# Designs tried in a protein design chat: miniprotein binders against q9h3h3. Part 28

Target 1, 235 residues: q9h3h3
Amino acid sequence: EDGFTAEHLAAEAMAADMDPWLVFDARTTPATELDAWLAKYPPSQVTRYGDPGSPNSEPVGWIAVYGQGYSPNSGDVQGLQAAWEALQTSGRPITPGTLRQLAITHHVLSGKWLMHLAPGFKLDHAWAGIARAVVEGQLQVAKVSPRAKEGGRQVICVYTDDFTDRLGVLEADSAIRAAGIKCLLTYKPDVYTYLGIYRANRWHLCPTLYESRFQLGGSARGSRVLDRANNVELT

## First folded at step 19 (miniprotein)

Design yI5
Fold by OpenDDE base, fold request of step 22:
Structure yI5 (fold): chain B 235 residues (1-235), chain A 85 residues (1-85)
Amino acid sequence: as target 1 above (235 residues)
Amino acid sequence: SEYMIRWKIMMLLRFADLLLERAEELKKEGSDPEEAKELLKFVQYLLRMAIELAEKLGNEDLLKRAQELIDRAQKLLEKLRELES
C-alpha cells in the first residue's frame, strides 16, 4: 500500500471513531441478549452512512462489544503527543524503541489484532464468534467496521490492554483462533495511530508488531505468531 | 479536552487537504470522475466534522480554514459534474 492509501484509510478510521457507535455492553446488558443484538446489527448489513434499507438510519462508525472487565483507559494521549512533537523538533533519532518508551511513559499501551474480511456470512459469523468471546470474558473488547463501499473489506479489531505484554497478545490470538477465525491477523499498537504514524511513514516505522498465521495440526494455539520487529517466531 | 479537540480538527484538516489534492490530481490526469467525486464527498464529510468541532471550541481561525477547504472541495465537485454533463 502506498502512502496515500495508508493516509486515506487513517482518515476513514478517524472519521469512524468520531461517529456514533453501535455498542453491546456486557457490563449493563445481559449476555442472553447478545444473539438478538447480533441478529439486529449484522456487520455485513450495517452501513457506514445509514443507507436506505440498512438496520441503521444514521451514520455508524463502529459496531462494538464491551466485555464485563472492560475499562476504557487510553492513558495520557495529550502528553504522548506533546512528547512526540518535542522529539520531532529535537532532531533525535526515532526508533521503534523510542515509541515503545513513549507509550510506556504515557501509559498509552493499548493495541489490537486486525483481520480483514469480505462482507457476508463469513464476516458475520466471525464477528459473532468474537462477540461471544468478549461477552464470555475471553476477550476484553472488540469492534468491527460497518459496510462502506460495495466490494470493500470490513475490519474486525480485537483489543488488548498492553502491547508490551507478549503473553496477553498471544492469549488474544489464541482466543480469536478458538472462535474459528483462520485468516491472517496483524497486531498494531494504538500509539502509532495517536501519533499519526501509518504505513510508509517518513521515519520508516512499521506499525505492525505481530503477525499471526493459522496452522493446521499445530500447537494448542492453532497459529504461528511472528514478531515482525525482530523477525522471530514467538510460538 | 480542548487540546484533544484541537488535535482532532488539525488532523481532519490535514486529511481533508491531502485528499483534496489527490482529487485534483485525479481530475488533471483524466481519471474516472467518479473516483474523484467520491473522494471529494468524503473530504466534505471530514470538513463538516471539523467545522462542528471548531464551532464547539469557538475557534474562528480553524473554522475559517475548514470553510475555505470545503468551498474548494465544492468548487472542484461542481467542475467534475459539469464535465460529465
Scores: ipSAE 0.733, ipTM 0.915, lowest interface PAE 0.6, mean pLDDT 91
Fold by ESMFold2, look of step 21:
Parts: C-alpha cells; structure tokens; sequence
Structure yI5 (fold): chain B 235 residues (1-235), chain A 85 residues (1-85)
C-alpha cells in the first residue's frame, strides 16, 4: 500500500537522522578543502552501515554540507505539537490551511527540495554541484543519503528557511538548476515531518507543496514550478 | 530537550509497530521469508534506538513498550528461521 511505503521511507529517514553524519561545515572549514572532501566521500560509495571497502567503517545516516549562513532554528516545535494534539481532540476539521497556520504561528517554517537519483557518476556529480552552491552561498544547507541497497535510488535534500517565502523557494530552485540538475524536484515543508504526517495519511493531506520540472527553452529560470496546494503555476 | 527525545521515542515505536505488523502479515501469507526477516532486522534497529533513548530519558513506560515490541519481533524472527527446516 502507498501509505505503508511512505511510513517505511519515513522510518528509514528517521533512523538515518539519528545515526552519525559526515559533515562539511563551511562555517569552520575553508572552501578550498571542499573538493578533497567530496572526493573522499562520494555518496555513491559511502555506505549506510559501513560495508567493507567503503570510505566509512561505521554507519552514516547522511552526508551534509552547511553553508556560511547556516543557523539551525526549528522554531517552536513543542508548541506546534501541543497545538496539533489539541486540534485533533477538538473535532474541528484539519485542512492544508490549518497546517500552514500552525506552522506560521509556531515559526516552524523550514522545508526542502528533494531529488532522487540512482547511484553512480550522475548522483556524485549532482551532489558535488549542490555542495559547491552551498559553500558559495547560493544555497544554505543540503544533505544526501548514503548507499543503502545495490541499485537503490538516493535522495538529495536542499533546505530553505521559509516555505511561505515563495521567492526564496524559487531562488533555491534556480540555484539547483544552475548546478545542472534537470530531474523532477518536490518540495516538502518540515511541519509535516514534525507532526508525523506522510503521504497517504488519515487526513488526506499532501505533504508535497511545490513541484519543479526542468524545461528547455521554458520559463526565465528553465523551470516550471507548480504550487500543489493552490493548483497554480508560479513560473 | 527532553520533550524532543520523548517525541523521537514515540515516533520510533509507531514505525516499529507498523513494520512489525507488516512482517506478521507476510508470515501469515506464506511469502518469501527473506523479505519478512529483512523487515524484522530493521524493526530491531529502530527499537534499539528507542531503548537507548528511553534509558537516557529514564522513562520506564516507554522502555517497557519498546522491550515488548522487540520481544515480539524476536519471536517472529525465530519462527521464520524454523520454517527454513
């Protein structure tokens, strides 16, 4: 079932969140060291559990790059979760507008563009481009999953600090495309993750807020971006 | 914060319970036992994380719930290994 698959993927992501990460932190590491770091830890060769012959001997949950301006701020997650529980017991309807307002009220505004790629040269090249964009300041924070299964697809996540700031979300899309990435991108606000709301959830909420498709000779950015919540093209 | 640690434990238990139910269904269907065994290994991985956090938090109720689930996973894994004889 679609719901089981979404919950299984969410469980894998949570386990990865809790395992050690390999991090290039531009706040404390010179940009000139990035290329060597990327060569040491290509995402197609870093293994989830530290397989023999991989660059890592221990489990790795994520490979991440933090930009100069990275300032972690999850907002009032505790207040958000408390208000969510109260809403559920109230019997009032739960809609996408309800979630948006909860996120705004509690300042849980971060979200991420996601892309899925098969292991190999294309994944490693895409990740390197994203990592450089982060270190150069066009993007703030990104992470990529390590290799878990032979032939399994991996995910790159590119974070933005405010899903309601459409200009900022579109600027991140543009920076991703400038790095040469042409695959489908989907955008998910973090509020859904903090409330445990995944695809095929009981409230029929769609955690994917925006969708970006690359177009040759299309819009000014080369992307066609749709707002899934309002069924409106942003480009 | 301790609130966020508790939230992580609860989410790990939720995921473990859902995945364990799936593994039980796979066994009842007579499906390939390797799929169920792989799922149970991951269930145990989640539950070991939950147990570690529950011990750190000192929450005996959450620890007991995690231990009950890991025992169910272990019993099912043993049954699947017996079917290979």
Amino acid sequence: as target 1 above (235 residues)
Amino acid sequence: SEYMIRWKIMMLLRFADLLLERAEELKKEGSDPEEAKELLKFVQYLLRMAIELAEKLGNEDLLKRAQELIDRAQKLLEKLRELES
Scores: ipSAE 0.781, ipTM 0.925, lowest interface PAE 0.6, mean pLDDT 89
Fold by OpenDDE base, last read:
Structure yI5 (fold): chain B 235 residues (1-235), chain A 85 residues (1-85)
Amino acid sequence: as target 1 above (235 residues)
Amino acid sequence: SEYMIRWKIMMLLRFADLLLERAEELKKEGSDPEEAKELLKFVQYLLRMAIELAEKLGNEDLLKRAQELIDRAQKLLEKLRELES
């Protein structure tokens, strides 16, 4: 993807973040209600802008499920941003390591596995599997984008608390695979988003840290995970 | 926080400006007017969000900037519609 496409997608994501969310919160809602909620708001039918005939009449940025252990803590994002601005002004080299250290220092450690799926039964089924895994405590939080007017792919995001915790990242991958997801997964720390660092950025930073490819019978995790920064397989 | 709201506004304005420029380029290149129109509608959407946040902050400068970009987007939309007539 070119720089423009990356920026456009980032803009869409930002707008979605600001719009209302449809949320199933397992902390306050019984797990027994999940199936009814999923049936009411299948992501393939929920529309981004509340199109006529959709389950939603108003814009929906995301459909999300919060697990019992979910705690919204983004860390010191403001401090992170200030430090980032200072770093840019300093003119010193900026590396993935630099960003990692900034993230650690400011406790902005969240990241997410991303999967892109076409609208339809497969997407809804995948989402249902992920949502169940969240409610059952195998995952902490996930969200899926609603259907866009022009169609296109929808994205499911599965979050982890710490992108520097390799085991935690891998465990989430395993849980996703256990939920029946077989598509390509990419893992992106949120720190890049908070700093406005997208694909094809001027610093040549890659916001994707890991890639997961489904593998039949190969690994206990059911996937091959690549560390993109080091070009090393972790599984 | 006020800082975070300001940051969001600035990002919205940045994206709006970028997408608006792209829409202008598409027009100049003779690309499908529908693509440019869709971009412009999204630009307006972003800018409406920016305006709401700017109003919340009481930041007149950001509000003015957002309004200027909206006006620019609207003008471009009108030009695109004229080309289709």
Scores: ipSAE 0.728, ipTM 0.913, lowest interface PAE 0.6, mean pLDDT 91
Fold by OpenDDE base, fold request of step 22:
Structure yI5 (fold): chain B 235 residues (1-235), chain A 85 residues (1-85)
Amino acid sequence: as target 1 above (235 residues)
Amino acid sequence: SEYMIRWKIMMLLRFADLLLERAEELKKEGSDPEEAKELLKFVQYLLRMAIELAEKLGNEDLLKRAQELIDRAQKLLEKLRELES
């Protein structure tokens, strides 16, 4: 992906974040209603802009499920951004370690596993599995993009509270695999998004920290997780 | 927060500007007008969001910048439509 493509995708994601969401909140809605909600709003049929014949008549940015333990806390994003601007002005070298420290200092530690799937039954089934895992407490929060342009892939995002907690990141991977998902997963901290750091940036920072590949008959985790920064397998 | 709203506006404007430039390049290169039109529609979408936030913030400068970009996008769309006729 070239730099333009990365920025375009970032713009789409930002616009989606700002549009209304379809949310199932397990904190306020009984788990018994999840199946009906999933049937009403299958991701493959929900359209980004509320196309005729879709379940939604208005634009939808994301379809999301919140678990019982979900607490929206993004940390001190403003402080992070200010520190980032100061760092750039200082002319000091910027490394992945620098960003990690900034994230820790400002408590902007959220990250997500990402999977890209074609629209259809497989996507809806994968989403249903993730949604159940969230409602059952194996995962905290997840979202899926609605159907956009014809032939475009949809993305499922599964969040973790702390990208620096390797165990937590791995546990989420295991839960995703337990939900029956076998595709490639990539893990990205949100700090890169908040700072506008995308692929092919001038600092040569890679926003992808981890990659998970499904493994049949392997360890109890059902996947191999690679640390992309160090090129080391964690599992 | 006011700061976060401002940041969002600035990012929307940045993305809009970038995508608008790309649409202009596509036009100059003689690329498929439909691709450029799709980009421009998305640019307009981003800018509408920026305008709404700028109005909420009461920031006239950001509003003006968004309006300038919308005007530029509209002019480019009109030119692209003329090429198809």
Scores: ipSAE 0.736, ipTM 0.914, lowest interface PAE 0.6, mean pLDDT 91

Design yI7
Fold by OpenDDE base, look of step 19:
Structure yI7 (fold): chain B 235 residues (1-235), chain A 85 residues (1-85)
Amino acid sequence: as target 1 above (235 residues)
Amino acid sequence: SEYMIRWKIRMLLKFADLLLERAEELKKEGSDPEEAKELLQFVQYLLRMAIQLAEKLGNEDLLKRAQELIDRAQKLLEKLRELES
């Protein structure tokens, strides 16, 4: 992806974050209602702008499921942004380590596994598996993008609380694989999004920390996870 | 927070500006007018969000900047429509 594509996707994600969400909240809604909710709002049919004949008449930014243990905590995003601006003006070298330290200092530690799937049954089935895993407490929170007009790939995001907790990141990968997901996964910390750091940025920072590839007959996790920063396999 | 709202507005305006430039480039290159139109519609969408946030803050400068970008987008859309006529 070129720099323009990355910025365009970032703009779309930002707009989606600001639009209304369709949410199943397991903290307030019985788990027994999940199947009906999934049937009512299949991601392949929910449209980004509420097209005629879609389940939604109004724009939908995301479809999300919150687990019983979900607690939104974004940390000190304002402090992070201020520190980032100061760092840019200082002329000091900016490295992945710098960003990690900024994230830790300001407690902006959330990250997500990402998977891209074409609209259709496979996407809806994958989403249903993830949603169940969230409601069952194997995952904390997940979201999926609605269908765009062009029928492009939709993204499922599965969040973890701390991108610096390697074990937690790996556990989420295992839970995703246990839900039957076999596609490529990439893990991205939210700190890069909050700072406007995308692919092909001037600092040559890669926002993808981990990649997970499904492995048939492999370890109990069913995947191989690569640390992209160090080019080391973690599993 | 007010700071976060300002940050969001700045980001929306930044994205809108970049995407407007891209739409202008697409037009100059003789690319499919439909692609440029779709991009401009999305730019207008972003800018409407920016306007709403700027109004919430009472920030006239940001509101003015958003309006200027909307006007540019609209003019470009009109030019693209004229080319299809």
Scores: ipSAE 0.722, ipTM 0.913, lowest interface PAE 0.6, mean pLDDT 91
Fold by ESMFold2, look of step 21:
Structure yI7 (fold): chain B 235 residues (1-235), chain A 85 residues (1-85)
Amino acid sequence: as target 1 above (235 residues)
Amino acid sequence: SEYMIRWKIRMLLKFADLLLERAEELKKEGSDPEEAKELLQFVQYLLRMAIQLAEKLGNEDLLKRAQELIDRAQKLLEKLRELES
């Protein structure tokens, strides 16, 4: 049952990746246009398939903002996928360390913080804050899912360049919190996505590497970040 | 690259096959036909994507596999619609 749910969600994510995206690209668009764009395309109102009365008339897979410094570098994805195929036939055990080594060897190092929010003011407010952080240079690239079904949770993804660079991952967490976001964040390296590995996979791998919880109180940090692979706190 | 496009087609076909099997199970269980119909519409969406990519590659094997699955999905969807008539 939970295996089917994970597969269904992975299929929806793949279809969304392949559909058109709504993109604010700070590399080619003045920052002064951001607020109007955000008002035109709030994620709670943009529909996945272009429902009547929505701001979009055609399917939208993702709503995204690219920062001025965004330079896509997925690494050697094809070599990664070939090595993964070979590994599966080799009989060698497949562990989280195996995936980490493949990602490092093939320079497929990007990853993302994820947050899930219900449609409405909180989602639109969180997205607007993230989008501004991207355009202002505190974050590099982010995307948010459109509304697929009224009342269903949507996801914001905030990317980082290197999941092994813990300082960079923590800086992205801090920028997200500075935008006023207090919900649970989970971090997934892109290597899992490129290999088609999701929760409930046959190798029992957990794609979540880090977890961030906003901490109430007078702490200067404001977040508690846990390395789930090693069960150690980073903050 | 061609390798990446083939990988995408194979993943789309894998997902479509699994979701189609689930829709067949829902029909056999006598579950609400709307759930199965929505799932089949999504299966057809995935398969249309796979067919478009397979046609661009000129890969006859992948295209044939996608067409067989979309035919199965369409037949099941028609059966579900007839039950409601």
Scores: ipSAE 0.714, ipTM 0.907, lowest interface PAE 0.7, mean pLDDT 88

## First folded at step 21 (miniprotein)

Design hQ12
Fold by OpenDDE base, look of step 21:
Structure hQ12 (fold): chain B 235 residues (1-235), chain A 80 residues (1-80)
Amino acid sequence: as target 1 above (235 residues)
Amino acid sequence: SETIEVTVTEETSPEEVAEEIVKALEEGAEKVRLTAYGRQAIERAWEAIIIAAKRLGYRITVTIEKEDGKTIYTISLEKE
């Protein structure tokens, strides 16, 4: 188990959000250029700090693909954080329902399916499948972490606009499975990231709402999605 | 296969719907179908499902469908 605490991984992810991104924007770039862009910037070769011989000479935080329908809306993250500080000071009970209501109130509704893959062909192939699904309009936006120096796992993030829209979350899982991805997926709302709620937090909140497991010959979606907190399988 | 149908509104008690779900499944219904119109009703229906799942003490399966501005939750027992 890579000795990085969930807090360290989150701090690294936040620092990466501030560095330059390599972006393919389907709104401004023809879909016919996607294959050339994927060949130029395979995520297994793009390095976090622009190492010699990498496709990038400068630091890269993320590699991303934006679909035609992508609109960046982060909601009121500052208001959310202020309300969260006030809530902690109040001594009121903090539940998953409390976080959901805060997210709704401040319009911080984005969430993501996460997959962790070792650097190499499987990662690059998975990323290419996701990037196509985004450009084809089956997914709105996705990003992948660049290669770290230590050769740790890279993460692909596939976003949905509303973590409270369970059907939209399931549709994104289906699109990921249709792209040929068979690994374990976990779904996390961005509100948990913005509030610093990670694994083993003092409130015992699970930051993962859903888990998707690939299933052969089962549901039309090709996966089983489990609501872990409520022990409900979504199909 | 008996399917029990329940309409959920913004005024519907999640606890009452949960009792109906539990009762239907305990009485041998194969499926319970919740129909909800609008965001509030959809969430109340989901709250009812969570309450029912907790009362049953075993995993349930929920299918989600959208049709004509309504959300339909179809609840069934997980087939082992």
Scores: ipSAE 0.669, ipTM 0.888, lowest interface PAE 0.5, mean pLDDT 89
Fold by OpenDDE base, fold request of step 22:
Structure hQ12 (fold): chain B 235 residues (1-235), chain A 80 residues (1-80)
Amino acid sequence: as target 1 above (235 residues)
Amino acid sequence: SETIEVTVTEETSPEEVAEEIVKALEEGAEKVRLTAYGRQAIERAWEAIIIAAKRLGYRITVTIEKEDGKTIYTISLEKE
């Protein structure tokens, strides 16, 4: 893996959130235009900074697809951050349960399935499958990182509205699997990102709640979803 | 095989429910079904599952269902 710390990748992702996005919005654009848009902006060719010969001339932070039911809601991130600072100052024990309660209280409930793929056909094909699933209403919203200069792995993020809705998290995994995705998936709540809780943090909190592994001939979902931290399989 | 039914409320102790789960499974229950109404009860039920899993020391399987505004967690041991 490119020697970037989880903190560096998070900072890069936050910086990318501030740059222009290439968006297909199914609320305003006919679904029949999706294939042409995917052909015009394949993620493996869209460059982070608009390199010469890329489909984009300007910097692109993310390539995204919005479903018909997509409504952006981040909740009270500022209130969450203030409550988190107060909690740290209190010296009270911090657990995954504590973070869930903070997230619920401040309505910061979004989370995402993540997959990392090398630039190329497999990435573009995976993205096309996800984009179709979003436009067809099987998923609400997804984004993919553009190609970096260093040629590192690109990330596809598939969002769910509530990481505490474990059934919704499982349904999104099922939809991703139905789109033909067979790679490893990890699920991360956005609350961990907003609070700067990365891997190997001082509270020993794992920002990855679930891992999904593809299984041939398994359950109706075509995957095994594991809470590794708690040794619980979700079906 | 016996399914043990437990209703979880917003007042229910996750630790007490965890003890019931552990006891039921150790006594040979095939399944434990937790029924929870509302967000707080659902989270308490989940906390109970996590505590129970930790106490058991082996992997458990949880099926999640939603019905009529309730969430149902069905806990079982992985059938080898």
Scores: ipSAE 0.767, ipTM 0.916, lowest interface PAE 0.4, mean pLDDT 90
Fold by ESMFold2, fold request of step 22:
Structure hQ12 (fold): chain B 235 residues (1-235), chain A 80 residues (1-80)
Amino acid sequence: as target 1 above (235 residues)
Amino acid sequence: SETIEVTVTEETSPEEVAEEIVKALEEGAEKVRLTAYGRQAIERAWEAIIIAAKRLGYRITVTIEKEDGKTIYTISLEKE
């Protein structure tokens, strides 16, 4: 939306990143323990700051599940940020193409599908489906925000390793839909987040690359994926 | 022909490939198929697609496949 609103949301997200996370790590925890963990920590009841009556007594920034194949590597973020500053003073145009090349050069290639759901059964059910898909190997990493006191929508983030691997991005969308999720999804490369580029930025860049809309019988994967900025449909 | 085939390499001009895509589709080709091996070629192919999409002014559909270590982008005009 406007840059003022985006800056407040970014500050809250950064604070959440630094607080403790509740993690189910399939690399070190048997898959048979997943259902109990999901029942103990439904995202609609895990509170941001450990409210009385919630399953957590301490602050939680994120609830996450790591798949067996998860190999964390954020890439050369510091080099990316330095190159971004140099680009801004170089006189060269700042375009989606130049951002993509910076991301490639510095190996900051991850991105994520995002969905926003109100607290309650639909959120908890969607998260459980995603978490199972991660543990079963159809997805690699996902996280969900905890419940805030004001009770607004929560976000599920489903990561992909490489936003330039467009088939991989589509296959993640397909795995999300196979988990029964029918809401709107949007895809954002992490490079925009690391550079502080949000909606209404001064360069008029669009940080959302794709949207996915559920579609009964319209395709094998059950969704229509669109790059709205370039008016390209991906299949 | 119904399908125009283009091989994209790290040395290929995205602008020249975009011209080929636009020309083929405007002349009535059903599909243009770009084959690329390796990251640089794949991204040049994608850049060509974006340039072509801007020039055409209509929505295009890109079907993405991997085969024998190569990425294949198949481009067609979306009718509907």
Scores: ipSAE 0.771, ipTM 0.917, lowest interface PAE 0.6, mean pLDDT 89
Fold by OpenDDE base, fold request of step 22:
Structure hQ12 (fold): chain B 235 residues (1-235), chain A 80 residues (1-80)
Amino acid sequence: as target 1 above (235 residues)
Amino acid sequence: SETIEVTVTEETSPEEVAEEIVKALEEGAEKVRLTAYGRQAIERAWEAIIIAAKRLGYRITVTIEKEDGKTIYTISLEKE
C-alpha cells in the first residue's frame, strides 16, 4: 500500500546493515545504564543519516540491544547462497521444506519477530520494553530501524536462534507480549532474507511463517500464533 | 476424551503419521500427541502435522512441549 515493495524494504535493510550501529551490549555494559542509553537514543529521534539536531551526528543503520547470552552466529550464509543458486539451476522443485533443509544444512537458522510502528512515544515505549527484556535475558537480541523519513514506519526486529525451534519462537512471542506490546507481529526466518525471497516471489514461498495477534484474557501467552500458510494455530 | 499417541522416529514416514493424525481426528479423538526424539524426528513430526492440516482442510491447534530431549506436539481441533 505505501508504494514500497518488499524488495525495496529489504534493500534498505541490507544497506542499513552496512552502516554503523548504535548498540547497547549487556555483556560489557551494566544493565543500570540501559535507561540512560534509551533516553539518549530514542528510536523515534535517531535519524538514518544523522540529521541536524538528532541524537546521532553520523549515519546509523540500526539501534540494537545484545543480551548476556547473545552470540553472533549467522551460519554459512555463503554456502547457503551457493547451494540455492545450484538448486535453482537444477530445475528441481522448490518448497518451504527445501528451504528449511538448506537452512539446517548451512546452519542459517535465525529468525525474527517483526513489528512496524509509527515514530513517536508508542515506538520508543515498545523499544524500551524490548530492550529491557533483552537485558533481563527473556530475549537474546533485538534491533530497531532509525527514523528514515518523516511519517515512515520503523521496524523492531526481535531475534530467535532457530526458526525450526517452534517453542523458542513461541517463547519469544510471549516475552514480547509480556513487555506490553499489543500490535501485530510477523515471524520471518533470515534464510528468506539472505536468499532474496520476498512476498510475491516466483516460487510462491511465503517468507512469513507466523503471525501473532494479541488476545485479551486468552492463553498464558497473551496472543494467538498462526501458521497462516498451513492453517495451524500454535499454542 | 481419547488422546491418540504416536511416536515419530527418524525412520517414520511423515505421510504415514499424517494418515494416523487424520484418521484419529476423523474417528473422534479429542487429541493426537506426537512424540519425537531428535531434530530429524521433530521435523518429520512437523511435516506430518502440515500434511494432516492440509488433508483435513480446517484449522488445527498444536501445543508444543519439551521434555528430556523429546518434543511433544499435541494436535487438537480448534474448538470454536
Scores: ipSAE 0.758, ipTM 0.913, lowest interface PAE 0.4, mean pLDDT 90
Fold by ESMFold2, fold request of step 22:
Structure hQ12 (fold): chain B 235 residues (1-235), chain A 80 residues (1-80)
Amino acid sequence: as target 1 above (235 residues)
Amino acid sequence: SETIEVTVTEETSPEEVAEEIVKALEEGAEKVRLTAYGRQAIERAWEAIIIAAKRLGYRITVTIEKEDGKTIYTISLEKE
């Protein structure tokens, strides 16, 4: 948000979503082709706008891997957005509980673990591990942002299909850790993303439900998962 | 050693369950186990946990398990 407003960040995110994606789809592509694809399109070298010398010649919004069991189901996003607008004008309280209920009502239940890494070997290695976990069926779907011209941090998003299935969210965290990821992870339900609710929002909502920290010799998952807003540790 | 068992349904008040959690833990129970079947009951159980956590003012640990189609939330105070 340094040098940007929330409306500018939302516009940039929308543009990325609408630009072409580079997708490895395990449902239609043999798993044996994954390693070659990863070598061709490392996220530290795939540029947002197709810079000279990039593996991509056209803009890329996202690089994604779909698992063999991936079944797209975004839910009733338009109904969610309409109900959100109605709620805002109603004068009724806006709380984490009302957001959760809107998401449940409109079946917009997906969420994601996020990690932010600088361009380079660590990013490319982390992405490769995540992509393999997706193709092997330990995770469902993941995406990573391409390299920006200014070379800022990039994001890997690892999706889960239901943020209210808290055991499933913990299992995804474990699969990420098993892929060798040791950095901080944060978990955000997609409802916040679809409604444009970011950390500095006027309702003081916290879009991040959980924080996962790698812990050598910790729980069976290899991490500690904390709901910081409520001071609850999930195990 | 003492574990307090609570069954949560879609008709259950999260406030009342939160009061049970807080009372049990403050009176020295080692654990409180919430058993819930179905989405609405599961979410009521989670809401109760959030309410209880705010009232206690200490970090709680929630162990999450599934058994025979039921979700089990086991709540304890973290020993540190």
Scores: ipSAE 0.776, ipTM 0.922, lowest interface PAE 0.6, mean pLDDT 88
Fold by ESMFold2, look of step 21:
Structure hQ12 (fold): chain B 235 residues (1-235), chain A 80 residues (1-80)
Amino acid sequence: as target 1 above (235 residues)
Amino acid sequence: SETIEVTVTEETSPEEVAEEIVKALEEGAEKVRLTAYGRQAIERAWEAIIIAAKRLGYRITVTIEKEDGKTIYTISLEKE
């Protein structure tokens, strides 16, 4: 906040990725252990740097749950980055379409629904609902940031394996809503993260593809999902 | 009610499909239904939808289904 820039936020994100994670892995841990794990590590109490009185004694970058079907595959990230450099020097236009094709070519297809919540009961309750949905198989993998400082918002990320599978992206939104979550969600493909393309970028690209807004009585999915850049509603 | 059916392949021009979408909706069709098999055809269909949305200037609704291994995009003008 004070003196923070996009470069500072990117550096913090990389450091969090490299610090230890607290993981509940349904592939190797019985589902009956989930509630105890959630009680041990509420995201509003797990601290980024291991503060006194927190459940963790060392830094924690992320708190994550892996579903039984989770199969990690980041794709050809190095090839993607090399092709991105070549594209930038080629004189060809840089558009959302060219980024999508680059992601497809290099199989960097994952993306995520995001929600931002203040520390406290609402965050912990939302995370617990998401974690249960992952362990029950309605979602595949999710993570939540730890508490970094008083009053700062935390983020829950719910991953999908292919942002071009638009039905799959909508199905993940539906599963999030079925877990009782009513706040605004935004969807971002991981390709933008791997290329260092953030909201304030020189190409004026929008890393957010979709917004999801909770809706009673109007949609079969319980939400309204909008591609605002193209003025398209997905159902 | 009228539904216009379009098959999209990996050789299909997204611009030509977009023109068909726009024409059908402006002439009063209730829906345009794009059927695509395989990743490249699916992405060409999506590209056509984006081009059509830009040309129309109104919000459109896209319903997404899978049937028999094919992706189906059903396009209509937003009601209400």
Scores: ipSAE 0.779, ipTM 0.920, lowest interface PAE 0.6, mean pLDDT 88

